# VH-VL binders against q0aze0, part 368

Target 1, 268 residues: q0aze0
Amino acid sequence: MKIILVNNRFKENTEKKAQEIAGQLSALNVEVIIDNGLDEPYAGTVDFIMVLGGDGTMLRAARRYGQRAIPVLGVNMGTVGFLSNIEINELAEYLPLILREEYSLEARMMLEVAVFQQQSLLTRVFCLNELLLRSNSPRMLSFALEISGQKLEPYRGDGLIVSTTTGSTAYSLSAGGPIADPQLDAFIVTPVASHIINKRPLVVSPEREISLHLLEEREAIIGIDGQIKMDFGAENRVLIKRAPHPLLMVNLKAKPFFTSIDRSLQRQ
Key: E = the ipSAE of ESMFold2; O = the ipSAE of OpenDDE; V2 = 0.75 times the mean of E and O plus 0.25 times the DockQ between their complexes.

## First folded at step 16 (VH-VL)

Design FF2 (framework fv_inotuzumab; at its last look DockQ between E and O 0.80; V2 from the best seeds 0.75)
Fold by OpenDDE, look of step 16:
Structure FF2 (fold): chain C 268 residues (1-268), chain A 123 residues (1-123), chain B 112 residues (1-112)
Amino acid sequence: as target 1 above (268 residues)
Amino acid sequence: EVQLVQSGAEVKKPGASVKVSCKASGYTFTDYAIHWVRQAPGQGLEWIGGINTYTGDTYYRRKFQGRVTMTADTSTSTVYMELSSLRSEDTAVYYCARDESYFDYLSGTFDYWGQGTLVTVSS
Amino acid sequence: DVQVTQSPSSLSASVGDRVTITCRSSQSLVYSEGNTYLSWYLHKPGKAPQLLIYDVSYRFSGVPDRFSGSGSGTDFTLTISSLQPEDFATYYCLQATHFPLTFGQGTKVEIK
């Protein structure tokens, strides 16, 4: 068995714990690769991914490895989050189950985000939470939204969020989007505006495609999962689809989403 | 408008402690981390540490570990930095700076800064 | 710790001049997915530092077009295409790819 341990580069506790866990797993004849993000994602075959940290770390892991259909376990390091399944102090208890592959999997839809310059593909990214289009200035943006070829009336505001249901409790929520059941596959399209919100959030079928482009010569920014940023101008367009493969989240312990969400949201 | 307003100048004796505050306004407090940077006379900027206001996680430079404590009060949108066992070398202007955060992720880019707090350590 | 070295430490220039400041790191600043956490700041005495450029080449909101950032890996550059009177200050680069965060030693741009 081969396992990737993903940790947070700035959280020393996760690094130390990763080393400890690696030692324990090695003693059990499990090959371990530690991924702190400083290197390219491991390209070889792996059986399991363990994420040590919070939701941000999980998002990074999802972007790096989610397309490979590998079971991903979120191990919380004592912080608030939605994507962790067990606590670090529970790992020893569940380790035998992990090694025996006695767990269930929950499929979480991911986004496929393609950014173009004219007809040229600039980047393609798979992400678990959302894409954000926002102004790079205090000025509002004017942009076009198309859904499966249907052109909506132009948007005017600070930006737009296209989120998965998993991401509904992240930026989309802050912008007034609905909380979605993570067991549901859908796009959530949430307008972002500092003063005026002229349009309501949309819940869109995962079978549809979403396209965004600016209607004016303005400088904007594309954000992915709050971690990746890139310039976005009038010559750029974004195409968003359902990713071909969902993230396979390991479920070792029952975690009631709706009863836990209140506690998590109170911290915001 | 985003603003970080720091507490006033402090004069301390060696061995004492100082606690500087940074009050944030104009944005959602827990959406951003706060870092502390200092500048000693005639020297450059030095990163001290940071706090994730959402998770409560702290990140300290090893040089300051054991002497520095950062805390966040969400009810007042205020971050505090306490530095103990003060030395003459701790004399500096201390700045708080905002860093966008996403759960346990930090960008490491300081987009807004406080006005600075002079801390003087002298016998 | 990752060492960040700026060059030059100081320079004299006139209004209208093209100014180039370099920042070199002891290790690559490339992180996951190609992200590079290198930012540039302007600092005047008695004032708060100001963000100019982040992620190597992105201008912060409100920053004039005359400021630009470039580079990759370990070598980065801040360029002021036409120096203005208000640009005389000390400039710092900051790397945040590696813990701990580290600043360059600064580059003082003085009037000739």
Scores: ipSAE 0.699, ipTM 0.892, lowest interface PAE 0.7, mean pLDDT 93
Fold by ESMFold2, look of step 16:
Structure FF2 (fold): chain C 268 residues (1-268), chain A 123 residues (1-123), chain B 112 residues (1-112)
Amino acid sequence: as target 1 above (268 residues)
Amino acid sequence: EVQLVQSGAEVKKPGASVKVSCKASGYTFTDYAIHWVRQAPGQGLEWIGGINTYTGDTYYRRKFQGRVTMTADTSTSTVYMELSSLRSEDTAVYYCARDESYFDYLSGTFDYWGQGTLVTVSS
Amino acid sequence: DVQVTQSPSSLSASVGDRVTITCRSSQSLVYSEGNTYLSWYLHKPGKAPQLLIYDVSYRFSGVPDRFSGSGSGTDFTLTISSLQPEDFATYYCLQATHFPLTFGQGTKVEIK
């Protein structure tokens, strides 16, 4: 059995714990690859991914490995988030279940994001929470939103969020979007500080294609999961679709989503 | 609009402790980590550590491990840095600076800074 | 710890000059998905540092377009295309890819 342990570049405790877990697993004849983000993603076949950290660390794991249809377990190393399933101090208790594959999987929709310059594809990335289009200057943006070729009235404001249901509790929520049940597949399109008051959040079928482009030259940035940034100008267009594969989240311990909503609201 | 306002200058004796405050306003406090950076006379900038105000996680440069404690009070939007067992080499201007966070993720970019707090350690 | 070395340590220049400051890291600063956490700051005596450039080449909001950043891997450059009177200061790069975060030693830009 081959497992990837994903941690982050900060907080030496996370790296120390990853090394301890790797040693424990190796003693059980489990091959372990540690991914702290400094190397290219492991390209070989793996059976399981363990994320040591919070929701931000899970987002990186999802972008790197989410399209491989591999079970991913969130292990909380601090403040409990929406994407962790067990606490680090519970890992020994659940390890036998992990090794025997005695767990269920919860699918979480991801976004496929393609950025173009004119007709040329510049990059394609995957996203678990949201794409954010935002102004990179004091001036507002003027931009067009198309949904499956249907052109909406132009937007004017600070930007726009295109979120999954998983991302509904992140930036989208702060911008006034609805909280969505992450078991649903949908796009949530939330304006950011819209000058046009009748631009309301939209909940859109995951089968739609969403396109964005600027209507005048401005300094803009598209952000992916709050962690990846790309310049975006009048010569660019971004196309957003449901990704081919959902993130497959491991469920070892019941984690009621609806009772945790109050915790999320209190942090804002 | 965004402001980080630090507490005033301190004069301390070797072996004492100092606690510097950094009060944030004009933004959502838990969306940004707070880092501490110092500059000793005639020297460059030195990163001390930081605190993720969302998770409560702290990050200390090894040189300061065991002597520094950073805490955050979300009810007052204030971060504190306490440095103990002061030495003359700790004489510096201490700055707080904010760093955009997203859950446990930090960018490590310091976009807005406090005005600085001079800490002087002398006998 | 990752060492970050700036060059030159100081320079003298006149208003209107093109100024180039380099920052060299002892290790690659490339992180996941190509993210490179290298930023540049301006610092004047008696004032707080000010962010100029983040993620190698992104200009912070409100920073004049005469400031630009470039580079990759271990070698990075801050360029001031036409030096202005307010640009005489000490400049620092910061790497945040590796723990602990480390600043370069600074480059003092003085009036000729």
Scores: ipSAE 0.757, ipTM 0.892, lowest interface PAE 1.2, mean pLDDT 90
ESMFold2 (binder alone), look of step 16: mean pLDDT 92; pTM 0.946

Design FF3 (framework fv_inotuzumab; at its last look DockQ between E and O 0.87; V2 from the best seeds 0.80)
Fold by ESMFold2, look of step 16:
Structure FF3 (fold): chain C 268 residues (1-268), chain A 123 residues (1-123), chain B 112 residues (1-112)
Amino acid sequence: as target 1 above (268 residues)
Amino acid sequence: EVQLVQSGAEVKKPGASVKVSCKASGYTFDDYAIHWVRQAPGQGLEWIGGINTYTGDTYYRRKFQGRVTMTADTSTSTVYMELSSLRSEDTAVYYCARDESYFDYLSGTFDYWGQGTLVTVSS
Amino acid sequence: DVQVTQSPSSLSASVGDRVTITCRSSQSLVYSEGNTYLSWYLHKPGKAPQLLIYDVSTRFSGVPDRFSGSGSGTDFTLTISSLQPEDFATYYCLQATHFPLTFGQGTKVEIK
């Protein structure tokens, strides 16, 4: 069996713990690859991915490996998150089940994001939480949103969020979007500081294609999962679709989503 | 308006400790980590460490490990850096700076800085 | 620790000059998905440092367009297209791809 351990470049304790787990698994004839983000993603066959960290670390794992139909387990390192299933101190208890592949899977929709300059594809990335379009200057943006070729009235404001239901508790929530059950497949389109009063958040079928472009030359940024940032100008367009494969999240321990909502609200 | 306001200058003897505060305002405190950077006389900028205010995690440069402690008080939107066992080479201006966070993720980009706190270590 | 070396350590220039400062890293600063955590700061004595450029080439909001950043991998450049009186300062690059975070040694831009 071959497992990827995903950790964080800033958190030395995560690296140390990953090395300890790798040693334990090696004693059980399990090959372990540690992914701290500095190397290209492992391209070979992998049976399981273990994420050591919080929701931010899970997001990187999802972007790198989510389209490969590999089970992904979130292991929380002390801070409550929406995407972890077990705590680090429970890992030894659950290791036998992991090794025997005795767990269920929960599918989470991902976004496929393509950024263009005119007609030329610049980059294509996957996203678990959200795409954020935002101003990179003191001035507001004026931009167009199209949904399956249907042009909405122009937007004016600081930007727009297109999130999955999983991302409904992240930036979308802060911008006034609804909390959505992550078992639903949908886009949630949430304006950011709109100067047009009647631009409400939209919940959109996952079968739709969403397109964004600026209507005036302005400095803007596309953000992906709060971690990837790209310059965005009047020469650019972004196209958003449901990704071909969902993230397959491992469920070893029941963790009701609606209890997690209560904790998110308590942080406010 | 984003502001980081630091506590005033300190004069300390070798072997003492100093605790510098950094009070944040004008933004959501838990959305940004706080890093500490110093500049000794005639020298460049040196990163000391940081604290993720969302997770409480701390990150210290090895040179300072065991001598530095960073804490955050969410109720007052204030971060503290305490440096112990002071030496003459710790004489510097100490800055706090914020770094956008997203859960446990940090970018390592310092967009707004405090005004600086001079710490002088002399006998 | 990843070392970041700036060149030159100092330079003299006149208002209106084009100025370039280089920053070279001992290791590649490319992270997951091509993210490159290299930023540039301006620092004047008695004042707080100021962010100019992040992610190699993205100008911080409100920074004049005479400032630009470029580069990839291990080699990076800050360019000031037409130096202004307020630009006489010390400039630092910072890498944050690798722990610990490390600054370049600084480049002092002085009036000729």
Scores: ipSAE 0.700, ipTM 0.875, lowest interface PAE 1.5, mean pLDDT 90
Fold by OpenDDE, look of step 16:
Structure FF3 (fold): chain C 268 residues (1-268), chain A 123 residues (1-123), chain B 112 residues (1-112)
Amino acid sequence: as target 1 above (268 residues)
Amino acid sequence: EVQLVQSGAEVKKPGASVKVSCKASGYTFDDYAIHWVRQAPGQGLEWIGGINTYTGDTYYRRKFQGRVTMTADTSTSTVYMELSSLRSEDTAVYYCARDESYFDYLSGTFDYWGQGTLVTVSS
Amino acid sequence: DVQVTQSPSSLSASVGDRVTITCRSSQSLVYSEGNTYLSWYLHKPGKAPQLLIYDVSTRFSGVPDRFSGSGSGTDFTLTISSLQPEDFATYYCLQATHFPLTFGQGTKVEIK
């Protein structure tokens, strides 16, 4: 068995724990690769991915490995999050199950985000939470939204979020989007507007395609999962689709999603 | 408008402790981390550490580990930096700075800064 | 720790001049998925530092167009296309790819 341990580059405790876990796994004849993000993703075949950290770390892991259909386990390091399944202090208890591959999998829809400059593809990224289009200035953006070729009325505001149901509890929620059951596959399109509140969030079928482009010469930014940013101008367009493969999240322990939402909302 | 307002200048003796506050306003407090940077006289900027206001995680430069404590009070939108066992070399202007955060992720980009707090350590 | 070295340490220029400041890191600043955590700051005496550029080349809101950032890997550049009176200050680069975060030593831009 080969396992990738993903940790946070700035969270030393996760690094230390990763080393500790790696040692334990090695003693059990498991090959371990530690991924702190400073290197390219491991290109070889792996059987399991263990994410040590919070939701941000999970998102990174999802972007790096999600397309490979590998089971991904979130191990929480004592922080609040939606994407971890067990706590670090529980790992020893569940390790035998992991090694025996005795666990359930939950498929989570991911986004395929393609950014173009004119007709040329600039980048393609798979992400678990959302794409954000936002202004790079205090000025509002004017942009066009198309859904499966249907052109909506132009949007004017600070930006727009296209989120998965998994991402519904992230930026989309802060922008007034609905909380969605992560077991549901759908796009959530949430306007970000400080002054114009006339646009309602949209829940869109995962079979649809979403296209965005600016209607004026202004500087904007595309954000992906809050971690990837790139400049976005009038010459650019973004196409969003359902990723061809979902993230396979490991369920070792039942986690009540809706109860966790209540706890998280109380902190905000 | 985003604002970070720091506490006033401090004069301390060697061996003492200082606690500087940074009050944030104009944005959602726990959506951003707060870092602390100092500048000693005639020197450049030096990163001390940061705190993720969402997760509560702290990140300290090794140089300051054991002497620095950062805390966040969400009820008052205030971050504190306490530096103990003060030395003359700790004399500097201390800045708090905002960093975009996403759960346990930090960008490491300081988009807004406090006005600075002069801490003087002298016998 | 990752070392960040700015060049030059100081320079004299006149209003209207093109100014270029370089920042070199001891290690690549490329992170996951190609992200590069390099930012530039302007600092005047008695004032708080100000963000100019982040993620190598993205201008922060309100920053004039005359400021631009470029580079990749270990070599980065801040360019002021036409120096203005208010631009005389000390400039710093910051890397945040590697822990701990480290600043360059600074570049002081003075009036010629």
Scores: ipSAE 0.838, ipTM 0.926, lowest interface PAE 0.6, mean pLDDT 94
ESMFold2 (binder alone), look of step 16: mean pLDDT 92; pTM 0.947

Design FF4 (framework fv_inotuzumab; at its last look DockQ between E and O 0.83; V2 from the best seeds 0.78)
Fold by ESMFold2, look of step 16:
Structure FF4 (fold): chain C 268 residues (1-268), chain A 123 residues (1-123), chain B 112 residues (1-112)
Amino acid sequence: as target 1 above (268 residues)
Amino acid sequence: EVQLVQSGAEVKKPGASVKVSCKASGYTFTDYAIHWVRQAPGQGLEWIGGINTYTGDTYYRRKFQGRVTMTADTSTSTVYMELSSLRSEDTAVYYCARDESYFDYLSGTFDYWGQGTLVTVSS
Amino acid sequence: DVQVTQSPSSLSASVGDRVTITCRSSQSLVYSEGNTYLSWYLHKPGKAPQLLIYDVSTRLSGVPDRFSGSGSGTDFTLTISSLQPEDFATYYCLQATHFPLTFGQGTKVEIK
């Protein structure tokens, strides 16, 4: 059995804990690859991914490995979050179940984001929470949103968020979007500081394709899961669709979503 | 408008501790981490550590581990940095600075800074 | 710790001069998805440091276009294309790819 441990680069205890867990797994004849984000993602086949950290660490794991249809377990280090299943002090209790593959899986939709310059593909990236289009100057943006070729009336404001239901509790919420049940598959399209009053958040079928481009020359940025940033100008457009594979999240113990969101949201 | 306002200058004896506050305003407090950077007389900038105000996670440079404690009070949008067992080489101007963050992910981009707090350690 | 070394440690220049400052890291500053957490700051006595450039080459909103950043991997450059009177200061680079975060030792830009 081969496992990837995904780790946070900034917390000493998380790095030390990852090495301790790797040692324990090696003693059980399990091959371990540690991914702290400083090297390229492991390219070989693996059976399981264990994420040591909070939601931000899970987002990096999802972008790197989510399209491989590998079970991913979030192991919380005591921080608040929506994407962890067990606590670090419970790992020893659940490890036998992990090794015997005695767990269920919850699928979470991901976005596939393609950025173009004119007709040329610049990059393709996957994300679990959201794409953010925002101004990179004091001036507001004028931009076009198309949904499956259907051109909406132009947007004007600071930007736009295209989120999964998992991302509904991140930037989308702060911008006025709804909290969505993460078991639903949908896009949530949330304007950021719109100057056009009737531009409300939209909930859109995951079968649609969403396209964005600027209607006038402005400096803008595309943000992905709050961790990747790309310059975006009038020569660019972005295409967003449901990723081919969902993130497969391991469920070892029940975590009631609706009870949890009150406590998690209080900390924002 | 984004603003970080620090507590006033402190004079301490060797062996004492100091607690400097950094009050944030003009933005959503938990969307940004707060880092602490100091400059001793005649020296360059030195990163001390930081705190993620959403998660409460702290990150301390090894040389300060065991002497520094950072806390955040979300009800007052204030971060505190306490440095104990003070030595003469701890005499410095201490700055807080905010860092764009996303859950437990930090970018290390310090776009807004406090005005600085002079801490003098003198016998 | 990752060492970050600036060159030169000081320089004298006149208004209108093109100024270049280099920052060399002991390790690559490339992180996941190619992100490179290298930023540049301006610092004047009695004032807080001021961010100029982040992610190697992105100017902070409001920073004049005479400031530019470039580089990759371990080698980075801040360029001031035409020095202005307000640009006489000490400049620092900061790496945040590796823990702990480390500043360069600074480059003082003085009036000739």
Scores: ipSAE 0.702, ipTM 0.867, lowest interface PAE 1.6, mean pLDDT 90
Fold by OpenDDE, look of step 16:
Structure FF4 (fold): chain C 268 residues (1-268), chain A 123 residues (1-123), chain B 112 residues (1-112)
Amino acid sequence: as target 1 above (268 residues)
Amino acid sequence: EVQLVQSGAEVKKPGASVKVSCKASGYTFTDYAIHWVRQAPGQGLEWIGGINTYTGDTYYRRKFQGRVTMTADTSTSTVYMELSSLRSEDTAVYYCARDESYFDYLSGTFDYWGQGTLVTVSS
Amino acid sequence: DVQVTQSPSSLSASVGDRVTITCRSSQSLVYSEGNTYLSWYLHKPGKAPQLLIYDVSTRLSGVPDRFSGSGSGTDFTLTISSLQPEDFATYYCLQATHFPLTFGQGTKVEIK
């Protein structure tokens, strides 16, 4: 068995714990690769991914490895989040199950985000939470939204969020989007506006495609999962689709989604 | 308007402790982390540490570990930095700075700064 | 710790001059998915530092277009295309790819 341990570059505790876990797993004849984000993703075949940290760390892991259909376990390091399944102090208890592959999987839809310059592809990214288009100035943006070839009325505001149902409890929620059951596959399109909200959030079928572009010669920023940023101008287009593969999240422990919402929201 | 307002100048003796506050306003407090940076006389900027206001996680430079404590009060949108066992070398202007955060992720980009707090350590 | 070295430590220039400041890191600042956490700050005595450029080349809103950032890996540059009177200050680069966060030693831009 080969396992990738993903940790947070700024959280020394996660690094230390990763080393400890690696030692334990090695003693059990499990090959371990530690991924702190400073190197390229491991390109070889792996059987399991263990994420040590919070939701941000999980998002990074999802972006790096989610397309490979590998089971991903979130191990919480004492933080608040939606994407961890067990606590670090529970790992020892569940380790035998992991090694025997005695766990269930929950498929979470991911986004495929493609950014173009004219007809040229600039980048393609798979992400678990959301894409954000926002102004790079205090001024509002004008941009076009197209859904499966249907052109909506132009949007005017600070920006727009296209989120998965998983991402519904992230930035989309702060922008006034609905909380969605993560067992659903759907796009959530949430306008971001500081002054005037001119449109309601949309829940869109995962079978549809979403396109975004600016209607003016202004600079904007594309954000992905709050961690990737790209300059975005009038010459650019964004195409958003359902990723061809979902993230396979490991369920070792029952964790009711709706009972965790109140706890997490109380911190905001 | 985003603002970070720090507490006033402090004069301390060696061995004492100082607690500097940074009150944030004009934005959602828990959407951003707060870092502390200092500048000693004649020297450059030095990163001390940071706190994730959402998770409560703290990040301290090893140099300051054991002496520095950062806390966040969400009810008042205020972050505190306490530095103990003060030395003359701790004499500096201390700044708080805002950093975009996303759950346990920090960008490490300081877009807004407090006005600075002079801490003088002298016998 | 990752060392960040700025060059030059100081320079004298006149209004209208093109100014270039370099920041070199001891290790690559490239992080996951190509992210590079390098930012530039302007600092005047008695004032708070100000962010100019982040993510190597993204200019903060409100920052004049005469400021630009470039570079990759370990070598980064801040350029002021035409120095203005208000630009005389000390400039710092900051890396946040590696823990702990580290500043360059600073570059003081003085009037010639």
Scores: ipSAE 0.833, ipTM 0.921, lowest interface PAE 0.6, mean pLDDT 94
ESMFold2 (binder alone), look of step 16: mean pLDDT 92; pTM 0.949

